# VHH binders against q09150, part 20

Target 1, 302 residues: q09150
Amino acid sequence: MRKEYLVSHIEENAHQADIYSLNVVAGNLWSASGDSKIKKWSIGDAEHSLVEEIDTPHKLGVHHLATSLDENVVVSCGFGQDVYVWNPETNEFRDLGNNAQHPSECWSSCISPDGQTIAFTSVDGRIAVWDNPSDCKISELDTKGKFGLCIDYSPNGRFIVSGHQTGQLFLISTETGRLFHVLSGHTSPVRSVAFSPGSTLLAAAGDSKMITIYDVLSGDQVGQLRGHAAWIFAVAFNPVGDLLLSADVEGKIKIWDIDTMECISTQSETDGAIWAVAWYKNGFIVAGADKSIRWYRAAATE
Below, E stands for the ipSAE of ESMFold2; O stands for the ipSAE of OpenDDE; V2 stands for 0.75 times the mean of E and O plus 0.25 times the DockQ between their complexes.

## First folded at step 7 (VHH)

Design p4 (framework vhh_etentamig_d1; at its last look DockQ between E and O 0.55; V2 from the best seeds 0.00; counts 0 for: pae E 7.9 > 2)
Fold by ESMFold2, look of step 7:
Structure p4 (fold): chain B 302 residues (1-302), chain A 123 residues (1-123)
Amino acid sequence: as target 1 above (302 residues)
Amino acid sequence: EVQLLESGGGLVQPGGSLRLSCAASGFTFSSYAMSWVRQAPGKGPEWVSGISGSGGSTYYADSVKGRFTISRDNSKNTLYLQMNSLRAEDTAVYYCAKSGYVQRSFEDYFDYRGQGTLVTVSS
């Protein structure tokens, strides 16, 4: 079943550099950019107005944000391998590890649904888990997967998945703190991972130009989504879990039906890279190299 | 399909300047981050500098910071490296590389690079 999507709003020059990360939480969109700024935008009005702008201490720009589901913890990761934890109510921040063992070479992060733990990847392939309230390391896994490029926390809080430059994926049980599965199927860098909202599936995509769907408990591949002609830097399941959104560095956006494993929509509004995607209601938001945030809505079905 | 052609290298005295160019084809140039990577004789490759697809973010290895400037002209599908205050240790073959990130370990950039242009700093 094909679906149509139309651009409903464009915020031109939302940032002064590439926009690398988008998170939708509560009534807000959070964006992060190579201009070293984090911005919060209202989802609840038709103009999606800017609510707040935060100057970060990241010298080389921000490439990744993680937000807890309740919007009470925000973590920013910069190209300089630095990480800050933000209080959204005050916009005050702390350097992760100023009060504990020093982390090094951090790249990407995720936050548990309750905001109590932060997991992150590193350039050397380690995966570390930190207790946010006490600012101390809980565990560390040396994956040998080299550069850890992406990471996600399952919505049920029970799993962490990381994707690496080697193409390896490491699925970690938060209950045991130990490796649960090593997922095969990619031999090129994995740039984005996402759990389904039920935490039973995960998607992984990257330079192979394909998206692999895994069953979390068994570790089996249950689907491959082919159709992108360029590197894929962003994937996301919709809140129901029946659709997957993907975008590539040549500006293609695809929507996939997870039940059939078929592409049901392809869009291209820009010819520049799309670094970040997010769902909102029955539409989606993308951002990337053109420094703009683009909102899409689903067309009515007949 | 992807083609990257470096030019602008040559012999220069210490303290001198050169401007390298990289002509790109076979892909949507503005969609990809680009890097300069160099390889000195008998040494492994070294990442030098990176620039975002839009050109809005630039990054440099510590060894060249303050002396080199990366830029791009997306209308001409061309990447540039302005090299000032050149030193003997800058002698290397310089490659441009297609990437998705501006600062990475060197391993990310090798699969999509040109044939290189030689820069020799001597005399």
Scores: ipSAE 0.013, ipTM 0.465, lowest interface PAE 7.9, mean pLDDT 85
Fold by OpenDDE, look of step 7:
Formats: C-alpha cells, structure tokens, sequence
Structure p4 (fold): chain B 302 residues (1-302), chain A 123 residues (1-123)
C-alpha cells in the first residue's frame, strides 16, 4: 500500500542556518537552528505564520530542542555544550551550563509529559534526570564514556531511552531510576530515537541506515526497516502510531507502515541533509541543511 | 564502500605551511559535512575543523583559528586543509572524516575516517 504526500508549504529561509530540531506540541511547531534562534510557528493557519522567536545566547547554534506539552518549558542544547531552560511566556531562562550541579557536556534533552522532569545525555556518556524547576538530580546512569546522541521520553512518562555512539540504546525506568533494558541491534551511532504514542514501541536509527523497532517492555526487536542509503538523523511516529517518518543526510524522507514494516512513501525534493522531522495533522514537517521548513500533506484522506 | 584517502602530510619547519587533501569516494560527498581531526602521539583525537556539505559554513578549533583553512571541492569529491604558521604542537596524524554536525564531530570521526597523513613540525 503506497501513500502519496505533497508539499503543501515551504517556509524558505525559516532560519539563517541549518535547522536541527523540530517539535510539534499544542498545535504549534517549534524549530531550532544553528543560527541560535528558536522559533514557534502556527500549524492552524495555511501560511504557518511565525508566532514567536527566541534569541538565544547560544554562541555556536542550537542542535537539540525539547518542548513540554503545555509549551511552558523549552530546553535548548547548543554546540558549545551550553544548555538553557526557557519559559516562552515570560522569556525567562536558566543557564544550566553555569550551574555546577548540572553535568557538563550535555548534548540532547527531553521533557517528561508532565513537564516536571528533564533528562539529558552527555558527551561523556551520562544519562541524567533532573527535576524541573528545582534543578535537583533525580537519577543518573553512567555508561562509562559512551556518547549519548539522542534521547526521548515515553508519552506515558514511564521510560526514557537514549541512543549512543556505540549503537547501544539504554532504556531507563522512571519509576526506579534504573536501567530497564540495554537494546542491541546497532553497531554504529544512533542519532534518533522515538517512542510510539502508546509507549509500546521504540524506533531507533542512525548511521546503520536502518531503523530498528523494539518492544519497550520485552526489549525485543520486532522489526527492521531497510531502505535508506544514508545516515538517518530523524525518526518519529505519527500520532496514531501506525506510521513512522524517517529522514536521512542525503535528503530522503520515508514513511513506513509499522504493521507491515514496509516503506509506503519516499520523498526526494532535496539533496541536502534533513536533520529533523515531525508529524502534524495528516501530514509531516521536515527541516535541515537548506534552512527551510517543508510541510507535507497526504494526497488523499483514508 | 566509503573511502577516505588523506595526502599532503610531511615534515615542515615551524612557521611553514602544508596543504592536506582528502579524496572521498563511496558516498554522496556533497551531502555530508566533513571534518579534519588529528591525533598526536600519546594524545587523544582532536577535532580540528569542519565544513558543511555545501561548503558555506566552516568551523575551527580554537587552537587552529586564523592559521588553518578548510575547504572542499564537491565536483572533485575532495576536502582540503590549508595549514599555515605551523607549530610544533600541530604535529599529528591528520584524518579526514565524514561528519554529522559540522561544528564538532564527536560522533563521527572515530568510525568514518581515512588512514591519515602524518604532519611533523620540527626545526
């Protein structure tokens, strides 16, 4: 079963540098870029107008962005190993890099569904969970130097997963603060991880050019999605959980049917890297090296 | 198969210059950011410089800013590093590497690099 998607909107020069992160929450799109700006875009209007812009103090750009479901908390990670926690309503922020209690060399972050917990990966291989806004450490796992490239929080709030340079995935229980699974299947860097909406499945992808689907509770591999010819930088489940979106460094976008584990659509409008993807409504959004935000819609409603 | 072949290294006196080249094959060169990394004897690898796929953005470690220039020719699948005002501390094996993020290639240069070319700066 093939599915056709069409470009519905292109925001050219959405940023002045590569766009590395996209988050869709509360009917809005958040984007973060190497230009050190965070932007909020409307999903509700056809023009997808710019709603908010945050000028961050990141000197070398932003490569990861996490946004709480209620949009009250935004966490940005920069190339300078600097991290900020933002309140978009008040425009206030905390500089976690200057907090001696926070780990150095943070790279990726995610926020719990309730917004009260922030988890980080670090270059030196730590997975740390912190209370927000008290900045008290709740738990930490030390992988002993395995660089954590990506991290995600399960929608049910029960698990955190991180992907690492070694290809390993560490699945942590938020109830115990302890390691729940070490997931294998990759031997090269994992650049993106994503829980399914029901928190039952986990997708992981990276330099292996393959996407592995895991059962969260058992830790078993339930599928491998092959088809990309380049490093995969982003994966995301759609809101229903029956489709997976992926994108690679050569600009290929693929949609996968999770039931059949088959690719049902491929988009190739750009040859530049796509660093980030997100679902919205019946379509999806991508961004990357060409500095544009590209919006896609399904050609037909099923 | 990805192949990266560095060249241009050699012995040079302090204050001298070298130009390194890296011939790439086996992948869509222009789609990938590329980096130079180096490893001195007894030391860990050090990121030196990075360049975006298009070549529009370049980045440098503080230790080489103002002295080194990274560039690329996508039509030739070649990466370059012009090294000027060389110092003894620049002595290292220099590797070209495929990079995900151009500014700091933590995740890439260990696994996706060539055999390297030795640069020795000595009087």
Amino acid sequence: as target 1 above (302 residues)
Amino acid sequence: EVQLLESGGGLVQPGGSLRLSCAASGFTFSSYAMSWVRQAPGKGPEWVSGISGSGGSTYYADSVKGRFTISRDNSKNTLYLQMNSLRAEDTAVYYCAKSGYVQRSFEDYFDYRGQGTLVTVSS
Scores: ipSAE 0.669, ipTM 0.845, lowest interface PAE 0.8, mean pLDDT 92
ESMFold2 (binder alone), look of step 7: mean pLDDT 80; pTM 0.826

Design r1 (framework vhh_gocatamig_d2; at its last look DockQ between E and O 0.28; V2 from the best seeds 0.00; counts 0 for: pae O 5.6 > 2)
Fold by ESMFold2, look of step 7:
Structure r1 (fold): chain B 302 residues (1-302), chain A 119 residues (1-119)
Amino acid sequence: as target 1 above (302 residues)
Amino acid sequence: EVQLVESGGGLVQPGGSLTLSCAASGFTFSSYNLAWYRQAPGKKRELVAGITSGGSTVYMDSVKGRFTISRDNAKNSVYLQMNSLRAEDTAVYYCAAYSFLRESGYDYWGQGTLVTVSS
């Protein structure tokens, strides 16, 4: 059941710089920022209090963060082209940026739900797939210089998708380790990709100001969501998979009904770019250039 | 057309000071983060200092307390004040601009300015 969403909490100046990434796991919101900090915030109370502040080794700030479902493996990427894998309980960071088998100039990363596999994009157009337990590269796709801006791991563990400067998407089967589809439809940089929770759909959005929905197995486009007037940097399916959240660099937030492919809500709470979105329970969270985290909660009673 | 132009390098004695400047054009300066890097002969390029669009700063350990990065958004410029210079600071210093909005694979870079610390 869909609910009307209203702002329930604003954490003003949650970070000292832009907030680029949000991840919801294990009752916490994780935020990553250009101030080189990762912060954990409580989801379970109305004030969403700061639980922990982590100083990272990322000297120029953190712009991508991903976690395993059990919160035991975290991967982060920073503007220094550095990548760390770490355990948040110990706060011990393992530097992957200096490994000869790591793609040069890493930009974005994702991790499998069970923490066993990590994938990376690079500015030089490589997509590396890494086995975390053995600390070695499983495979690498050379896209011949197509800068990889975003990457996601399917919830069922079967697929990885990356979005690139050229508008192409590369969908990789984790079972075979090989390219499954090259998806077309965008001709401008793809800034965000996301799998649906059932892993049957994926969404891709970016500078075209349009969101394309693909059927994962066939590779066919099954819809286009139009309405944003600016570059889209963040998309996410809700936990049931019937809604998509999107946000753009002019501060617009849109909620889309995936069954009808129609926009059912548009909100604007800030004029600054929104870099990151996340769903939690029956609400969602946005963050971006104004350094603030905005929580939305469904207006309907429980 | 994006350009970053460094200036202010030169020969200085140990213990001396220099101010490096980087003038930027061709992009919205206030929305970009800036950094200074250096590359000594035979060494890899390394980060020296960075400053975000919001003013947050970072420094490599060996320059903390000696170097200060600052920016002037009205003049589209970023500066590196270098005090108490040591021979190990000898390098070509590069200005860089980086942003989450980038479309190309690489940051914007200047051509560099040489700093030589020698008695």
Scores: ipSAE 0.640, ipTM 0.823, lowest interface PAE 1.3, mean pLDDT 88
Fold by OpenDDE, look of step 7:
Structure r1 (fold): chain B 302 residues (1-302), chain A 119 residues (1-119)
Amino acid sequence: as target 1 above (302 residues)
Amino acid sequence: EVQLVESGGGLVQPGGSLTLSCAASGFTFSSYNLAWYRQAPGKKRELVAGITSGGSTVYMDSVKGRFTISRDNAKNSVYLQMNSLRAEDTAVYYCAAYSFLRESGYDYWGQGTLVTVSS
């Protein structure tokens, strides 16, 4: 099975620096960049016009955005290990990094579906879960120095998964606060993790150039997606869960059929690294080192 | 072993120009983001300019339009062209490299090179 995608729109020079994160929030695309800006782009119009530009307090750039499924909470992470929690409607924010009780050197974040829990990875290898907005620590797992590069919250709210520089994946139960699985399959840094919409599958990818699909409950590997020739920095399931989107540092974008575990589409419009991807409607959005935001749509014949 | 070696510092008059160079070895240079920092006496170290592995650049406001950061991956080098130098640009300038796997700020730092702007 093959599927054709077409570039529907390119926003060139969307930012003044690399774009590291994309997230759809409240009907807008949010982009975060090394230029310390967060921008909101319209999804509803064909031109995807700039809706708003936010000057963030991140001094060294923004590299990660997370949002709750209810779209009430956004968390941004910067290169200075600074973290802010945002109200996506008012753009009001609070500084979590200056909380003396908060782990230092936070790198990545995820939010529970209801926005009441925020989890963080840190450079020193801590996985901490906090109540929002009370900022009370609920639980913490110390991996003893294994840098946590990525983290995701399952849509059903039952699990948190983090990927680490060692290739290890830690799956934590939110019910018990304890480690549920240590997932094997990678021996190089894991750059991106993503739960399927049904919370039954987990995708992990990174410097291995391979995407591993896991069964969440059993912890078993159910698939290995091979085809990328470079480090993978982003993976995401589509809303239905039957497709997986991936992108690498050589600008290759791949769509995978989860049922067949086959690549059904490859895009190569840019040679610049792609750091971030997001699904929207029946298409997807990518951004990265070339400072552009590229919108893709499924071909009308498919 | 990783090494960053700065050069090009010295004494220059206000309005003058200077080019700093940083030669790197011991790591995959092309995969790293690079930056120049400076520290003046009695002040904190501050970011002057950065350039990502993808070639995007960032500058502190006070040096915009005057300083240019560039990289040559073939030579494993990063440069800082400084024009229209001012007295307040006097500082020790440091070359730094970091990746997404950095453990604390920047992975690697040079020893620094002194730039003095004085009449």
Scores: ipSAE 0.022, ipTM 0.422, lowest interface PAE 5.6, mean pLDDT 91
ESMFold2 (binder alone), look of step 7: mean pLDDT 82; pTM 0.828

Design r2 (framework vhh_gocatamig_d2; at its last look DockQ between E and O 0.59; V2 from the best seeds 0.00; counts 0 for: pae O 3.3 > 2)
Fold by ESMFold2, look of step 7:
Structure r2 (fold): chain B 302 residues (1-302), chain A 119 residues (1-119)
Amino acid sequence: as target 1 above (302 residues)
Amino acid sequence: EVQLVESGGGLVQPGGSLTLSCAASGSTFSIYNLAWYRQAPGKKRELVAGITSGGSTVYMDSVKGRFTISRDNAKNSVYLQMNSLRAEDTAVYYCAAYSYLRESGYDYWGQGTLVTVSS
């Protein structure tokens, strides 16, 4: 039941400020930071070399990053209340932050796997769904002022989930554009949500120090994972969907078996906050307040 | 929560200097990032300069080389040193505190301090 993971590579000072977001797409790790840069790192070699460094127009730094599966559409949100949609092949940034069709003070964003649909959360509690090709809003949910801290798009393209300061989750059907479920279980801010790769489960975690697992179609809570002693800012399902990765603001990393709902690994290589996590084929990756990217691999079985 | 109080605004001649200060209440000041914004009459409020909790700084293009943002965590204070002032710098200047740990409401804002650059 217990599994062992080892640090395989540390990129010290990978950014000049906190690293808030990590995405694994198309053989690269994308990192986004308070230094206003987005960087791409190779997954395919042991040194995980820097592939590209992108200077963004975000003056106060980038805190949320989402990419389409083909890497052709990127959305980024920054502390200056600025939001850009852009193509990294051309570095053509489209500023949406002052657009009247955009929610005021956008915080978090996600993008559909095919890059056609983008969703945003806002401080004023709106969840906007946006058609990327036509650059227009196609639907909106008003949560009556509940600050939306996180948002995710299901891999099958059928659902969007947002997590809010109240602890509520709003699950939206993309087929109808309407609210599908309101999920309860948390009473404190939800900092991270993630769909399983089959889009049948979702995980939500935050300031309650617990992770709640929901069945997407029924809306039922099917599990609760306890063990973190600090606020949880990042969760992610592995590509198979049988493991969940979580990390907290005190530097603890936990891996959970979704079939048993039990913690099978705990790692603590830093006492600084971990803001972001990601899986890759050979293990997982974390980054946070120490400005470093830490790569872990599963221990060899030989 | 954090309460912010700006001071140091006033009338100054072109080419002059002025130091704005922003005092924050709270023993957890060191975890916040701070920024100065300004709003001139008839214009949108705009970012002037920012400083992270770790001390990294950014500036809008028109003030680079003339303005310096700094922080003193022991005094819970953020400063904006404004040199070589121009008429276009006339505005109400606001101090703001922001953090990734934001959980509710908007960023914290001060009430503003007026800077007038005029002969």
Scores: ipSAE 0.637, ipTM 0.820, lowest interface PAE 1.4, mean pLDDT 88
Fold by OpenDDE, look of step 7:
Structure r2 (fold): chain B 302 residues (1-302), chain A 119 residues (1-119)
Amino acid sequence: as target 1 above (302 residues)
Amino acid sequence: EVQLVESGGGLVQPGGSLTLSCAASGSTFSIYNLAWYRQAPGKKRELVAGITSGGSTVYMDSVKGRFTISRDNAKNSVYLQMNSLRAEDTAVYYCAAYSYLRESGYDYWGQGTLVTVSS
């Protein structure tokens, strides 16, 4: 069944550089950019007005942003291997990158649903889990040099998954702190991973131009989504879990039906790379190299 | 994977101008963040200027208003226009590339070019 989406709003020049990360939490969209700024945008407002702009101490830009569900914790990762943990209420931050106990060369991060745990991947292939705000390390897995490109926390708080340059996926149990699965299916870099809302499925995509769907508990591949012609940099499940959103470096956006494993929509409004995607309501948001934030809504008749 | 080669360094008088160039190999130049660093004798290497893949720029305070970083994606090159040069600008200048794609697990560096500001 095909589904039609329309551009409902474009925020031109939302940032002064590429937008690398989008997070929808509560009633706000969070964006992070190579311009070293973090911005908050209204979701409920039809114009999606700018709510807040944060000047970060990142000197070379921000490429990853993680937000807790209640917006009480934000973690930003920069190109300078600098990492900051933010209190969005006060805009106070702590420099975690300069913490002697913290792994160096952190690249990606995710936050537990309750905001009490922060997990990181590093360029040298470590997956570290830390308590927030004590900054005590809870656990660490050393992949022995396999660069971790992406990471996600399951909505039920029970699992952490990271994607790596080798194509490997490491699924870690937060209950035991131990490796739960090493997931196969990719032999090229995994750029994005995402749990389904029910924490039962996991999507992984990257340079293979393919999206693999896994069963979290069994570790089995339950589907492969083919259709992209370029490297995929972002995947996300919708709130219901029946649709998957993906985007590639050629600006192609695809919507997939998880039940049928079929592409039901393709958008091509931009030729610039799309680095980040997020769902909101019955629509979705994308951003990337063209410095704009593009909002889509489902058409009234599909 | 990515090779950076600097050029344009040399001897210049105080108050003079100089343009540094850095040519990069590879086909994905447009997605790299680029920067110029410098290292003076007996000092640590420091960031002079940076330009993101989207064109945003950053400068160290001492060079603001005097130096301009720019990029030409068609030529796979990054430039540093240096005006009103001072003796304290004397250093080896290095070109650096930071990839969001991270084709490798490290940043790329040029071999450096010497800039000497002296009367």
Scores: ipSAE 0.081, ipTM 0.579, lowest interface PAE 3.3, mean pLDDT 91
ESMFold2 (binder alone), look of step 7: mean pLDDT 80; pTM 0.808

Design r3 (framework vhh_gocatamig_d2; at its last look DockQ between E and O 0.29; V2 from the best seeds 0.00; counts 0 for: pae O 5.0 > 2)
Fold by OpenDDE, look of step 7:
Structure r3 (fold): chain B 302 residues (1-302), chain A 119 residues (1-119)
Amino acid sequence: as target 1 above (302 residues)
Amino acid sequence: EVQLVESGGGLVQPGGSLTLSCAASGFTFSTYNMAWYRQAPGKKRELVAGITSGGSTVYMDSVKGRFTISRDNAKNSVYLQMNSLRAEDTAVYYCAAYSFLRDSGYDYWGQGTLVTVSS
């Protein structure tokens, strides 16, 4: 089976620096950049017009956005290891970095579906779970110096997974606060992790140039997706869960069929690194080093 | 063996200009993000400017409009053009290479070059 995708829109020079994160929130695309800006773009508009530009307090750029499924909470992470929690409607924010009890050197974040729990990875290898908005620590796992590069919260709220520089994946049960699995399969940095919509599968990818698919409950590897020739920086399941989107530092975008574990589409419109991807409707959005936001729509399938 | 070698530091008067260079070897330069850090006496090391493998740049607020970071992949080099220098810019400047964050946030560091701004 092959699937065709077409570029439907390109927003050139969407930011003044690399775009590191994309998230769909409250009917808009949120983009975060090294230029310290967060921008909102219309999804319903065919031109995907700029809706709002936010001057963030991030002094050294923004590299990560996380959003709760209920779309009530957004967390941003910056290169200064600064973290802010946002109201996506009012753009009001609070500084988590000023909390003396908060782990230092925060890098990545994820939010529970209901927005009541925020989890962080740190450069020194801590995985901390906090109550929102009370800012009370619920649990913490110390990996003893294994930098956590990425983290995700399962849609059913039962699991948190983090990827680390060693290639290790730590799967934590939110019910017990304890380690549920240490997942193997990578020996190089894991740059992106993503749960399937049903929370049954987990995708992990990074410098191995390979995507590993895990069964969440058993911890077993159920697939290995090979085809990328460069480090993978982003993976995401589509809303149905039957497709996986991936992108690498050479600008290659791949769509994978989760049932067959085969690549069914490859896009190569840019040679710049792609740092972020997001699904929308039956298409997807990518952004990265060329400072553009590219919108893709599904065409005919064979 | 990985090497980052800084050059171009020295004494300069306020308002003057200076260009720092960093020559890299021992790794695939074009795939790395590069950065300049500085550390003044008694202060913490801070990021001054960064340039990604894709060519995008980031600057600390106090140097915006005055400093320019650039790279030449053919020469495996990164540069920092510093204009309108101020006394507070006095520091040891370090070149850094980033692929994935390690201790202190970068994979490799140079030995540093001293920049002194004084009348």
Scores: ipSAE 0.021, ipTM 0.466, lowest interface PAE 5.0, mean pLDDT 91
Fold by ESMFold2, look of step 7:
Structure r3 (fold): chain B 302 residues (1-302), chain A 119 residues (1-119)
Amino acid sequence: as target 1 above (302 residues)
Amino acid sequence: EVQLVESGGGLVQPGGSLTLSCAASGFTFSTYNMAWYRQAPGKKRELVAGITSGGSTVYMDSVKGRFTISRDNAKNSVYLQMNSLRAEDTAVYYCAAYSFLRDSGYDYWGQGTLVTVSS
């Protein structure tokens, strides 16, 4: 069945530059921007008020952000190939790029739900897995120079998936630290990967303008979602796992029903790129090149 | 193919001024962020100034107030106005383009233009 979504709130010029990353955790929306700031916004009120503004050490801006479920561990990556791990209560930033044990060429990062394990992609194609409490690398996969553009940690903590410039995805078992599957289906850069909340499916999208859905355990492709006319930079499963949100560089937003593999909503409120998406209980949130955060709510079902 | 071509370097006396230009092609310039870096002999490359697609700027502390970065989207160009030049500003200056659209392992770089500040 088709659903309609309507814009319920726009925070215009929420940042002074593009907004590249959104994360919903613990009642807050986190936004990360090329203005070198990370901002927290309240989910629970209609105005979605600014809760906190964080000045980061990322001199050229922040493009990837990941948080643990308790908000106690944050990982951020910036355009200077810099990466920090920090606790937002103290704002004490640990610079991972200056430690010989840490990757120095990181692009994207993810963090396990409990904050104990962090994984990074790199421009030289290495995928590093790092133990946060001991500050030590625990494993590494060398993809032989395949630039890793995106990475995600499964909610059950068992898997990490990365998407690469070649179109390949590398699915790593966190139990063994070793490659579990190499997933095919894309032949162009993969810009976004996401696990379903049950950790049984993953979605991958990018420059091919299609979204592939994989069964995590078998590695089999179980669906393709076609309809975007531009590069897809963001995908996210809703908390139930029955819907997927996607957005492209021309400002199109699509909602997909995972049971039917059909697009059930298309929205376009801007012509500029949408870099980031997130779900929340009452709808979804998008942000991108227009520096604004747009909140959508599902229309009433008739 | 992406190209960044710097120009405007040269020999200048201390206290003098230079304007560096960088002409860009092969990408959608208006959506890219631009930066100037420099590398002095025997030193690592360092960020000098950056300007986002929306016009927001950042400067290293030692050049703040003396250097101004600007862009002209109609000409696909970025500029670095350098005033009150000092001997320590001697370096090869590089234009760079960075973007979330990046699909290779490296930002786009120009070949550099030499600035020499000497009596």
Scores: ipSAE 0.637, ipTM 0.836, lowest interface PAE 1.2, mean pLDDT 89
ESMFold2 (binder alone), look of step 7: mean pLDDT 83; pTM 0.837

